# Miniprotein binders against a2bj90, part 46

Target 1, 235 residues: a2bj90
Amino acid sequence: MSRSARRKTSALNTVLRVVEVFASIQGEGPFTGTYSVFVRLAGCNLRCPFCDTRYAWSLEAGKPLGVEELVEEIARYEPSLVVITGGEPLLQRHPLNSLVEGLESLGLRVQLETNGILPAPARDEQLWRVYHVVSPKDVPVRVPGAKLHPSWVDYARATGRAWFKFLVANEQHVREVAEYVAKLGIPRSRVYIMPLTPEKLDMKELLELHSRIASLAVKWRLNFSPRLHLLVQLP

## First folded at step 6 (miniprotein)

Design jp13
Fold by ESMFold2-Fast, scan of step 6:
Structure jp13 (fold): chain B 235 residues (1-235), chain A 95 residues (1-95)
Amino acid sequence: as target 1 above (235 residues)
Amino acid sequence: SDEFKKRFEEVVRKMEELIRRYEETGDEKYLEEALRLAEEAVRLARESGDPELISKALDLLSIALMLWYELTGDPEYLEEADRVFDEAWKIEEEH
């Protein structure tokens, strides 16, 4: 059998629908500033207002790529971190576990970005072993259909490999986040607040918003996530 | 084209301000006006024949419909939002 036919057979068995693969700097969360390869998977189970990546909502937005092919493409960038994002990556859970296994075999550090609606990884999944940044959409954004699966709090407690990142525009949002995480028993050390950035802010407005939200993080004793890529104008 | 683009940009600016006011206050009157302006933006964009403007207008309409769905809980708004967003994305893909 040809190499092309073998490659197609592998893709058919463990296929991910991928929107884009690109190198950048992780601009958000606990790994801010890390040279990363971003893998954006297609499909999402939410329709967030002001979503930055609406083009990834449909599964048809992604082209089918075999896990083995995708691992090789990622490895060529020699990244310090592989960020798997979407849409919602957990919609493609089975082949995603295979991708993580391949990346781990190369010694690559993996971070998943998820809305947390689908259950957290079980102990027998490869996903159990990687880092997760969970972005709940029940507060303060209140996206229709969004409910954090309770297993994410258990996963965070059991592994120390999950953080919770919230988009906030003002102090009332921060108060709602603080109440939400207290109610769920999420430690403040695992919580990030991040500026909710409207599409049309200029650089001065972006910096002022970052400053304001960072000040609120200090006041409320929460971690602050910038949107560094927006400030330095990277993807 | 320039005439449509100027009118379109004015509608977009007003709609973005109304959405911001709605997010700050929770007052549905701002969202009602935003939806009306989004529909006007789509009409202006379609009249222009400019795929970029049409895609942008449909994205704005999708956002307004999503916020309206959040306010009302009516799933028909969610279905319409997804439909107009799909059209916008296909136009962008074509370039």
Scores: ipSAE 0.000, ipTM 0.148, lowest interface PAE 14.2, mean pLDDT 80

Design jp14
Fold by OpenDDE base, second read of step 6:
Structure jp14 (fold): chain B 235 residues (1-235), chain A 95 residues (1-95)
Amino acid sequence: as target 1 above (235 residues)
Amino acid sequence: SDEFKKRFEEVVRKMEELIRRYEETGDEKYLEEALRLAEEAVRLARESGDPELISEALDLLSIALLEWYELTGDPEYWEEASRVIEEAWKIEDEH
């Protein structure tokens, strides 16, 4: 997508293109097990071959929702966390800052899921105040056009509110993650490895994969992210 | 303070030059000396009590340790680098 297409979605500071809003348990990263409302935003800057939310790739897949209406909808679920996800939420950065302001005004905790391609929040953004789980797609999965923006390391340092979640399938992937985070100066305490599930696994295969990747996390002294929602059959 | 700062800046410059020489030559001797100077920079920074100098020196030490990790594949260097980075971040968050 050209730089021009990214600017046109920012013109309405008060409207988000939303695919779905639902309550579930956060299945991934540092907030695993938290009762959460998920806000899946439309549009992605990647086309990951393993993406389970391909329906969110187009901005046109989302309905326009007002920020105020969306805050009211989220608040009715009484969430312990609001998870902003989608394709790539930061494609809608301006109205997303307004959403965060609304949610924070109600005392709701917010966590963003991002692929880390777009710059981290600046200090003057409402997004600066929230938690971020950055999931790079360059290492080890090598998605074309994926590259972590360096400002996410700076943001993690300055705030303590960012973690890096990598998709891994084997020990070679874990090695590549270790080398990559070392080179970037990311401390291992901020690194999560998560099972890469590129195909539809049965429950036995899914558990075997989780066990294998968790054992590698212990071996490499990394944090482990489950895909808990898949294990417990939640959205 | 000015004499400590000047000595610190001299150690930092020497370390950065040794890292550059290592990157150009692949001679581990330059990296060994760079690590030693980074440890000296951290000591001098701690003696100054200046949080900015301590954070800078810890960042430099982390770079030298990460270069050793890339060279050796020894996870101890990555763990030490991670501890050093976490300490630098803590100092930056407190000041």
Scores: ipSAE 0.017, ipTM 0.247, lowest interface PAE 7.7, mean pLDDT 89
Fold by ESMFold2-Fast, scan of step 6:
Structure jp14 (fold): chain B 235 residues (1-235), chain A 95 residues (1-95)
Amino acid sequence: as target 1 above (235 residues)
Amino acid sequence: SDEFKKRFEEVVRKMEELIRRYEETGDEKYLEEALRLAEEAVRLARESGDPELISEALDLLSIALLEWYELTGDPEYWEEASRVIEEAWKIEDEH
């Protein structure tokens, strides 16, 4: 292999399109309240009507950044958790595996946020070893083109490193989630329901919505995810 | 053992037939018998001591419990199914 071919191959597997890197508190899911660095990758395979990060939909929204440079930038924050989100981060699967390898080499805990349309990690991927919060968009919100890849249930069962987080607006949505996860064989301990928050709710409305969805989580014996960053006005 | 495996496979076959008849007829009698057979499959698998058979039997039991949950809306069936699924998951290889 020529030196030029080696150089090109390396670059293709070690460059990510990154929209933003910032420190905050993880506001959602099983690690709620954790001091985290968020890495938002560009590109998404869905166009959710309720999406609050539409600026990340295009791959061109991200700047090219080398994996080693990104690892060093993340490490400077000294985070308890690295949250890789997007868009859909699995669209950049190959360089993402390299990023995860670099972060693991520093002993950093990594969590991926994914819509679950693309297959779950295989055992030989670095992604197999990190945490995943899967946010299906086929139920209850019924986003066109969305369908959870069945391998995510197998991955969750094999590793214990995946949870399923669903956006819900009302009790009918919670019922649909309960039926959906039951049919897929997902145990309730791996299921979170989270408020579907419309744009520009005031703080009183936001708290009231959180209270209603939390009460439904208790009633249906599911886990509750807040959107804590919204309640405390962090990014 | 070979004998336990054959008995287990026969119970699984009968349960699959009952679920199919339930889907065709809507008659809850078939679902009731399917649940009973699923419980029997778990008993046989546990007696064998084979983790693979135990996992398979627990998956079978969870299917019957989830069908009962869907039919009745009784959260106890969902709770039991969840516990059974979690046990099956713990038996799976995580390496």
Scores: ipSAE 0.000, ipTM 0.126, lowest interface PAE 18.7, mean pLDDT 81

Design jp2
Fold by OpenDDE base, second read of step 6:
Structure jp2 (fold): chain B 235 residues (1-235), chain A 95 residues (1-95)
Amino acid sequence: as target 1 above (235 residues)
Amino acid sequence: SDEFKKRFEEVVRKMEELIRRYEETGDEKYLEEALRLAEEAVRLARESGDPELISEALALLSIALLLWYELTGDPEYLEEADRVLEEAWKIEEEH
């Protein structure tokens, strides 16, 4: 490999395509209520019909940012958690490992949001050390091209740092989730169900949907994820 | 090993077909037979000594128990499904 190819690979490992960086409250999953900086990465391998961040689907929607500059920007917010989200963050795996290394060096906690299609972190990746919320899109929502990579189950087992968050609209969806996680050997303690919210819900409908899905979570002994940010009108 | 594996695969196939028939008909007899076959799958898997087959069989038993929980509302089936799943998880951690 030429010296030029090595320099291009090193530069590719230090630059992320970022859509936005903002502070808010984590509204979803095991870290709900945490003051967080969100880093929304550009590019997604899915085209979910219910996606609220469609503007992040193209890699071209993101600006190139250096990892060091991004670490400094994040640190200025004094976050209790850094949430790496986007389209699909793991499309930028190499520079993302460098970002995690930088953030961890400052003692910042990091959580990744992923659709679970791409392989889980390997033991030699910096991503191995962080928390992961995996949101499968095959069950129950059946997004074309979605399939959970089996290595996420192994990663969850090996580390205790992964949770699985499923979008549900009714009891049939909760049943499908329960069967799916049983088949994969995922304990219910690692499973969150979250309301599948159509774009046109008013606040009353949104609250009613949360109430129904939370009641189903209790019935099925699953964890409940709100969409807290929607309920409190935060980003 | 190959004979046990073949018998296991046939039991699994029959169980999946019975679950499908239960979902189509609502006839509890199919679910009862599916649970029986899941228990048979676990037995055959344990007799094989293959950790992967044991884990798979326990996962299938957990599914059958969850269907009984849905039907009955009895939390004992849900608790048993969780115990079975925790055993499957431990087996996969040790191998």
Scores: ipSAE 0.025, ipTM 0.347, lowest interface PAE 5.8, mean pLDDT 89
Fold by ESMFold2-Fast, scan of step 6:
Structure jp2 (fold): chain B 235 residues (1-235), chain A 95 residues (1-95)
Amino acid sequence: as target 1 above (235 residues)
Amino acid sequence: SDEFKKRFEEVVRKMEELIRRYEETGDEKYLEEALRLAEEAVRLARESGDPELISEALALLSIALLLWYELTGDPEYLEEADRVLEEAWKIEEEH
């Protein structure tokens, strides 16, 4: 079956498995500091050791919500940004495209957070038109099952609507990221390094880690992503 | 052995080509063959006894299963992908 046939079949599936919807500040990536509504979708194709949202790993963790109902709920928050996250949102690609269409019809800006294992959007998907923060898990921290789909590099070059965000603990990790993005031809302007935060850090340790990784970003000419929500204790 | 590694690499290469053909054509037959080859990669990796090859093969199998889940919506494929990823993670953690 062609991609067009798959999208036509998916038009009959307008239900998403949703774990939670809440307002907060985007703490990570290129839109850090933006008033956002977070939509956490259920299901994930990875089992990252450092995952903060293990409760969202199963599709059964999500409540079935209709796309139209979800669009109305999101709109009531009047957000500057809708962040669609979860485990892996692209596992629910077909109804996700319908959600994006509804949100776009209201003039809402959408950002998707994805591990990049599933293919990037095609030009005829609504997902082509939104922002994507891709978090590869095959470098520098190798997660079993992780491999970035090469179409994400093409999508980033074609649209300028994708960034690549890497978890790093030290300078060796940053070097591996620099080599990886150079080999794939990812522009450094689209690359973020973010602190890999162990489970139990006090605030002083968390600030020191942020300072260290930010200094490495300057040294290596890469963008820096904080984990702002951890620093200000927001969800 | 070097023989297992060469056979494994050959199967992986062919599987990647089939997934590429599926992406270009949308023809389910390429996903069927990719799944079969992913299962063969797991068999070869287990025969080698190499934890790194086993983890890699399970990862490839999970990709084929997730593509089938994406195509069909059948939760059995997602459940099997979860199982093989958990096994790969356990192997990786044990070294």
Scores: ipSAE 0.006, ipTM 0.259, lowest interface PAE 11.4, mean pLDDT 81

Design jp3
Fold by ESMFold2-Fast, scan of step 6:
Structure jp3 (fold): chain B 235 residues (1-235), chain A 95 residues (1-95)
Amino acid sequence: as target 1 above (235 residues)
Amino acid sequence: SDEFKKRFEEVVRKMEELIRRYEETGDEKYLEEALRLAEEAVRLARESGDPELISEALLLLSIALLEWYELTGDPEYLEEADRVLEEAWKIDEEH
């Protein structure tokens, strides 16, 4: 590759708009309980009514950070897992692939959290090799514009590196999820249901909600995701 | 300044919605309008003279140009994306 082409490639893939970087415990999904560094990227292609991170919706909410600088910052935490979340991280797809490459070069495990509207990774992307928790918002919560891209099902089947996590409030929601995943051919082993938590629940109410949704997961033979960070009062 | 910032934020929101609609539908019309809005965001940011807004607008423009490059395969879009991203990087470094 020429020096000019190498310079162009570097420039295109060097900057991410980052809202925050912090250490915590992964509270959700297949890696619940893991010591993690969270990288919250700015920008989102949805405006979910139940969103807890509205402060990340705009690209303005993030400051520009170079990929190499961000890799160094993450590495200093010595995490068991790097969770890249947002907003919607795939809106910054090109520099995100460069970030993943840097993190993999250090032997760090990476998990991406995505709404699944944008296409799944292609085989030649660095993102192909990391874990993905896809949180569809078309079912059951019916957010406008939130259609799951069909390539995520193929990606999950081909790699075994994607899971589908659904927010549910009641048994009707779980039924809708079960029908949805069956229609798409998503294996139940790849499906998590998670409590849709309204604002201002006390600890007793939060535990009761978790208990109800967990019971439904058993009944419907689906995996259960807590919102552990809420229960243990971590960010 | 206040006027330019408000107009800039509106353009950014509309562009984000159009990129979303394009990814969902595959309809080129949404991506074409997103590119136009990204170019407008750059114009508004440059008129404001605010380096943070200029950098953000250039990053948005680069995203729209890269999506348009993926759709069309036209290397002119990739070259333009590189130019605006290099400018954004330089502005961020200085400020």
Scores: ipSAE 0.000, ipTM 0.106, lowest interface PAE 21.2, mean pLDDT 81
Fold by OpenDDE base, second read of step 6:
Structure jp3 (fold): chain B 235 residues (1-235), chain A 95 residues (1-95)
Amino acid sequence: as target 1 above (235 residues)
Amino acid sequence: SDEFKKRFEEVVRKMEELIRRYEETGDEKYLEEALRLAEEAVRLARESGDPELISEALLLLSIALLEWYELTGDPEYLEEADRVLEEAWKIDEEH
C-alpha cells in the first residue's frame, strides 16, 4: 500500500458524518430513563416508511466532525450514557471504533442503536466492548432489504451486551416476534417490543397504544420498550 | 475426551436429522426421539465438563422443547425452553 493510501485510510478513520449532537433522556430499550448524549450519524442502508429521522438518510446530511472534537463535545454534557444512533451508525464503522475508543478512555458508557443488517462487532473492534440495541426491520414490519445478520445473535450470546427491539402495532406482530426470536435462539429476556407509532398520533392515542402494547408484552412474556421521549416531549 | 466428543457429535447429528424429518413429515415420533437425543446430548456434554459442548447441547434441547411447544401449545415446554436457553447463554457469557 502506498504512503498516500495509508494517509487516506487514517483520515477516513478519524472523521464522522454527524447530523446532530444533543442531550436528552434515552426513551427506548434497556437504558430507558438514562440521561444521555445522542450522536446521530448520517447515512442509512434502509428507507423505512415509518422512519422519524428521514433527514439522516443521506451521508451528505451530516457534517464532517473529527473524532477528538466530537469526544470533547460529548464530554461537556457529563452524560450517564452516550447513545450512537442515526440512520445506520455501522455504515461509519471505522471512525466509529475510534470514537468509542475516545469515549471509553474518559470512562463514558456507550450504547449503539443499529438495524442489525451489518455484521456485529468482531472481538478486535472497540465496538465489541459497548452495548448494542439491535432493531430488526424484517420482522414484523417487513422493510424491503432488511434482514438481521446472524452474527448479532452470536455477539449477544458471547457478551451479554446486546438486546433486540422490535416495532409492533398489534398482537399478530407480537406473535411473529415471539416465533422469530424462538427460532433464532434469542432468550425472551433479551427481547423488547416497542410501539410502532404512526405519524400524527395525539397524546391520548399515543398513551392508549403504549398501554395496549405493554399489556401484550406481559401476555407474551416479553420486555416492553416505551417511546418515553415522545410521552414526555423530549427530543 | 476424543471418544466423548465423537459420541456427542453423533448424537447431535442424529437429533438434527430427526428434527428435519419431523419438519418434513409432521410425525411426532421423530420429535419425541429428537427430544430424547437432545437430553442425552446434554448429559454427555455435562459429563465432558466442556462449557462449549454444554452450551451447544442446551441450545439443541431448547430447539426441541420449542418444537414441542409449537405442537402442543403447552406453556411448560416454553418455560423449560427459556430456562435451558438462559443457562446456555449464561455459560457462553462466562467463557
Scores: ipSAE 0.029, ipTM 0.420, lowest interface PAE 3.5, mean pLDDT 89

Design jp4
Fold by ESMFold2-Fast, scan of step 6:
Structure jp4 (fold): chain B 235 residues (1-235), chain A 95 residues (1-95)
Amino acid sequence: as target 1 above (235 residues)
Amino acid sequence: SDEFKKRFEEVVRKMEELIRRYEETGDEKYLEEALRLAEEAVRLARESGDPELISEALMLLSIALLLWYELTGDPEYWEEADRVLEEAWKIEEEH
């Protein structure tokens, strides 16, 4: 985005549609185990069959909240990490940049969770300076229309601030992920495989699935992401 | 069926190239053409009667509409994108 266009939109876009704000432990990805505040934004450009947060799909699911009010609310939790998730947060890109600016001014560490269909941040965006966990939906379990934007790979290589997290059910899925990341030039050190969890798993089945996928991560020399919140029953 | 699928895949490829050019240049003409091509993909998919192709085309149209929303700030494009995605989801559930 041009500097001129960004300036104009940042003044006008100071409201985010927010589904919920809550404190928990980050259960996934490179910051697993971190005391975090989760900011769930409304709206999503996908309708994944395995989605855990279908209630956030519509932009109407969120209530309008001013960026300044949201920054103050987040700060009251005194978090080690602010996790901005959704829906797809980049659908609200311009007010999101304003939120990140406010959080950064308070010295708070920010992580964005995104499906990666919309482009990676440009150098002149506040989002350029924060951490991103990208969850591609084009491999191994492809969601129609869910092609990863190539700028995310460039962003990851340029900044070292993006990781790629893939939902996997079996070894064939892991093989497909390994092939995909090799072709795109994504370093294995920035790749996480995470269990694809069906709705009807009991706790024993959930633990067995975690064990199996973790073993595959070791075998394939990839990082493993648990779904820790599911195992310890946190939101 | 095979003929429709080949033509559909070519339209998708052209649309993806136009979106990349838009992101490289910021020139709205590429995004305008990408949106037109996405609408053509939906039309071709509907003519094929293939639920999988229709769902894929609708999600593609949704991406073009979301990028147009980002450019224009016009909430009508965001609302259209949401409607298109809901249709895609219902088609997948029903077929």
Scores: ipSAE 0.014, ipTM 0.242, lowest interface PAE 7.2, mean pLDDT 80
Fold by OpenDDE base, second read of step 6:
Structure jp4 (fold): chain B 235 residues (1-235), chain A 95 residues (1-95)
Amino acid sequence: as target 1 above (235 residues)
Amino acid sequence: SDEFKKRFEEVVRKMEELIRRYEETGDEKYLEEALRLAEEAVRLARESGDPELISEALMLLSIALLLWYELTGDPEYWEEADRVLEEAWKIEEEH
């Protein structure tokens, strides 16, 4: 690679396409209840019919932000956790590693939300050091083109820093998740089931759905993820 | 091939039933027998020479080892589960 190509790649490695940055409570997964800054990255490799953030699907929906500027913006919120989310954050893997390096240098904890289609972090990536919540879209929701990359199971094993969060609507979905995580050798302690909300539910319906799925989590000996932000009306 | 496949399917079915009983009861004896049957499944699969059966059997063995890790907290079961699963995936990628 020419010196000019390396300089262009270095500049590309310092800019993220960001849809939004906001402070809220982490509503989902193992960090539920944590005061968090959310960084929603632009671009997704899926088109889930139940996606709440469809506006983030295009890379063009994101503004280019420098990693340094973004680290400074995040730090001003004094977060207990930085949540990197979006469409699919790992589509911007290179500048995302630079972002993680910057955030970790400030002593900030980082959690990634991913659909698990792209390979897990390698040992030499800054992303190796952070927490990951992998949300497969093949089971039970069967989104076309979704397949969990095997390396996420290895990463979960090697680090203890990954959890798997499945969207479920009923007991059949919970069964399919139990069978799937068994087949892949994912420890049940690392598995979360979360209510699938494909339509706008009212607060009563949303709470009833949470109660049903939580009861199924207990029955099937799986962890339960709320959608707490929806229940408490936070972003 | 058909005889090995039938024997393999019967071993798998028994293993799944033992894992279910372990999950229901917490009795380690069911998990011990499940591990033994997973190792038998791997032998039968290797004797068949069918890559799909070998991969499936190795995945099942990886499950049994991970359940032992969850029970014991011994990282050796985790490391063995990794080695077994890496072999299973390599077979699936090559076929």
Scores: ipSAE 0.007, ipTM 0.240, lowest interface PAE 9.8, mean pLDDT 88

Design jp5
Fold by ESMFold2-Fast, scan of step 6:
Structure jp5 (fold): chain B 235 residues (1-235), chain A 95 residues (1-95)
Amino acid sequence: as target 1 above (235 residues)
Amino acid sequence: SDEFKKRFEEVVRKMEELIRRYEETGDEKYLEEALRLAEEAVRLARESGDPELISEALELLSIALLLWYELTGDPEYWEEADRVLEEAWEIEEEH
């Protein structure tokens, strides 16, 4: 190993590349409405066509922050939930486990948002004990390279700490999601459908889209996730 | 062409089995062999000239590189995986 490579790998054990840290309301998924601090990590292993955070795709988009410094910054907000998102947070798995350990030592609830292409946590990882919202990108709108790792289904079944959230635009998308989760053996109680929101919807259009997707959730007996922050104009 | 595609599919199948065994056991030796085979799959796919095969091979190479990044923390693996996925995405969008 070169000196430079050795130094880089050492730093990755205690340093995270962070794009932003901010307080808001969790607008999506099983913890919708919760006062949260969002930690957006840099780097992503996909290039989704409907990505809202393209600025986070590169590791270079993130500032290096020590785990201890980041824990202190998060704690100052006194959140009910810490949402770790990105890019793809599991690309920084080693220092992420250390971050989770620090946050849990303060009694903070942690939720990870992941695309699920990298393996689910192993039992000896700190990440095994936190909540995960998995957003598969192989259905209904397939993103190249976005195959869900099968370990996420086993993890969800073993722990009860993972849910699967799908962006949908219409009933055909919901049908494809229903078939996908049935084939994988994912219970409908673990499945959320969420409106796929194009960039230029006005408030009336946004509300109408939410209404249509919510109605489909009722029809197909799936859980519904709003994009609440968009409806109430929060980041 | 049929023979070429058969060789490609066999390399892909072996690589996927090695990744699966790595995930089950945590043994680094499976990842070493998987990365080598992934590179071979990309080489075969490029020789075939089939955009679908090239995209598929690049996606598999990307997975092997991301697992190596996760194991080692070496950013060079992540940077290579990013480049490879970007190429795969461009090919699939174009086709």
Scores: ipSAE 0.000, ipTM 0.227, lowest interface PAE 13.0, mean pLDDT 81
Fold by OpenDDE base, second read of step 6:
Structure jp5 (fold): chain B 235 residues (1-235), chain A 95 residues (1-95)
Amino acid sequence: as target 1 above (235 residues)
Amino acid sequence: SDEFKKRFEEVVRKMEELIRRYEETGDEKYLEEALRLAEEAVRLARESGDPELISEALELLSIALLLWYELTGDPEYWEEADRVLEEAWEIEEEH
């Protein structure tokens, strides 16, 4: 490889396209209630019709930020967790590994939000060490082009650091999730069901939906993820 | 250890062949025998004391139980498959 190719690969490994950085409470999954800094990365490999962050779908929606600068920005919030989200964070896998290395060097805990289409981290990646919440979009919501990569099941088994969060609207969706995770060999203890909110609900409708889906979680012996940030009106 | 490992590998191979025959024929008899062999694999693995063999055997038992769940629709097989798989994962997380 020429010196120019090595410099281009080095620069590509140190710059992320970031949409926004903000502090809030983690509203979803196993870390619900945690004071977190959210790093929303640009670019997504899906076009979910229910996506709340459509503005992050293009890589061009993100500003280029250096990993070092981003680590310093995150650290100023003194977070209990760093949540890396976006469109699909793993589209920026190489600089994302560098970001994780920087954050872990400061003793910061990191959680990734992913749609699970791209392969899980390998043992030699810094991403191997972090927590992952995988949100499949094939079941039950059947987003075109969504398919869970099998390596996420292997990663979850090998590390205990992955959970699967499914969007559900009714009992039929919960049944489809239960059958799907059974077939994939995913323990129910690793499975979360979360209310699917395809439209802007009022607070009454939102609470009613949460109550219905939580009751289904108990009935089907699955974990429940709220959308807590929507309930408490945080970003 | 080597004798247990060799017996384990033979049981696993026989179980995989029975699962394949079940998938090809739909004859429940092959699935019944596959479940029995998966239970034998778990016993042999536990007798070895090798965590990797125990985890592998429990995963195989979970697969056999899930196939019984798919066949019967009985949630007890799914619940047992889930418990067995959780035990397999706990073993892998500790090592």
Scores: ipSAE 0.026, ipTM 0.263, lowest interface PAE 5.0, mean pLDDT 89

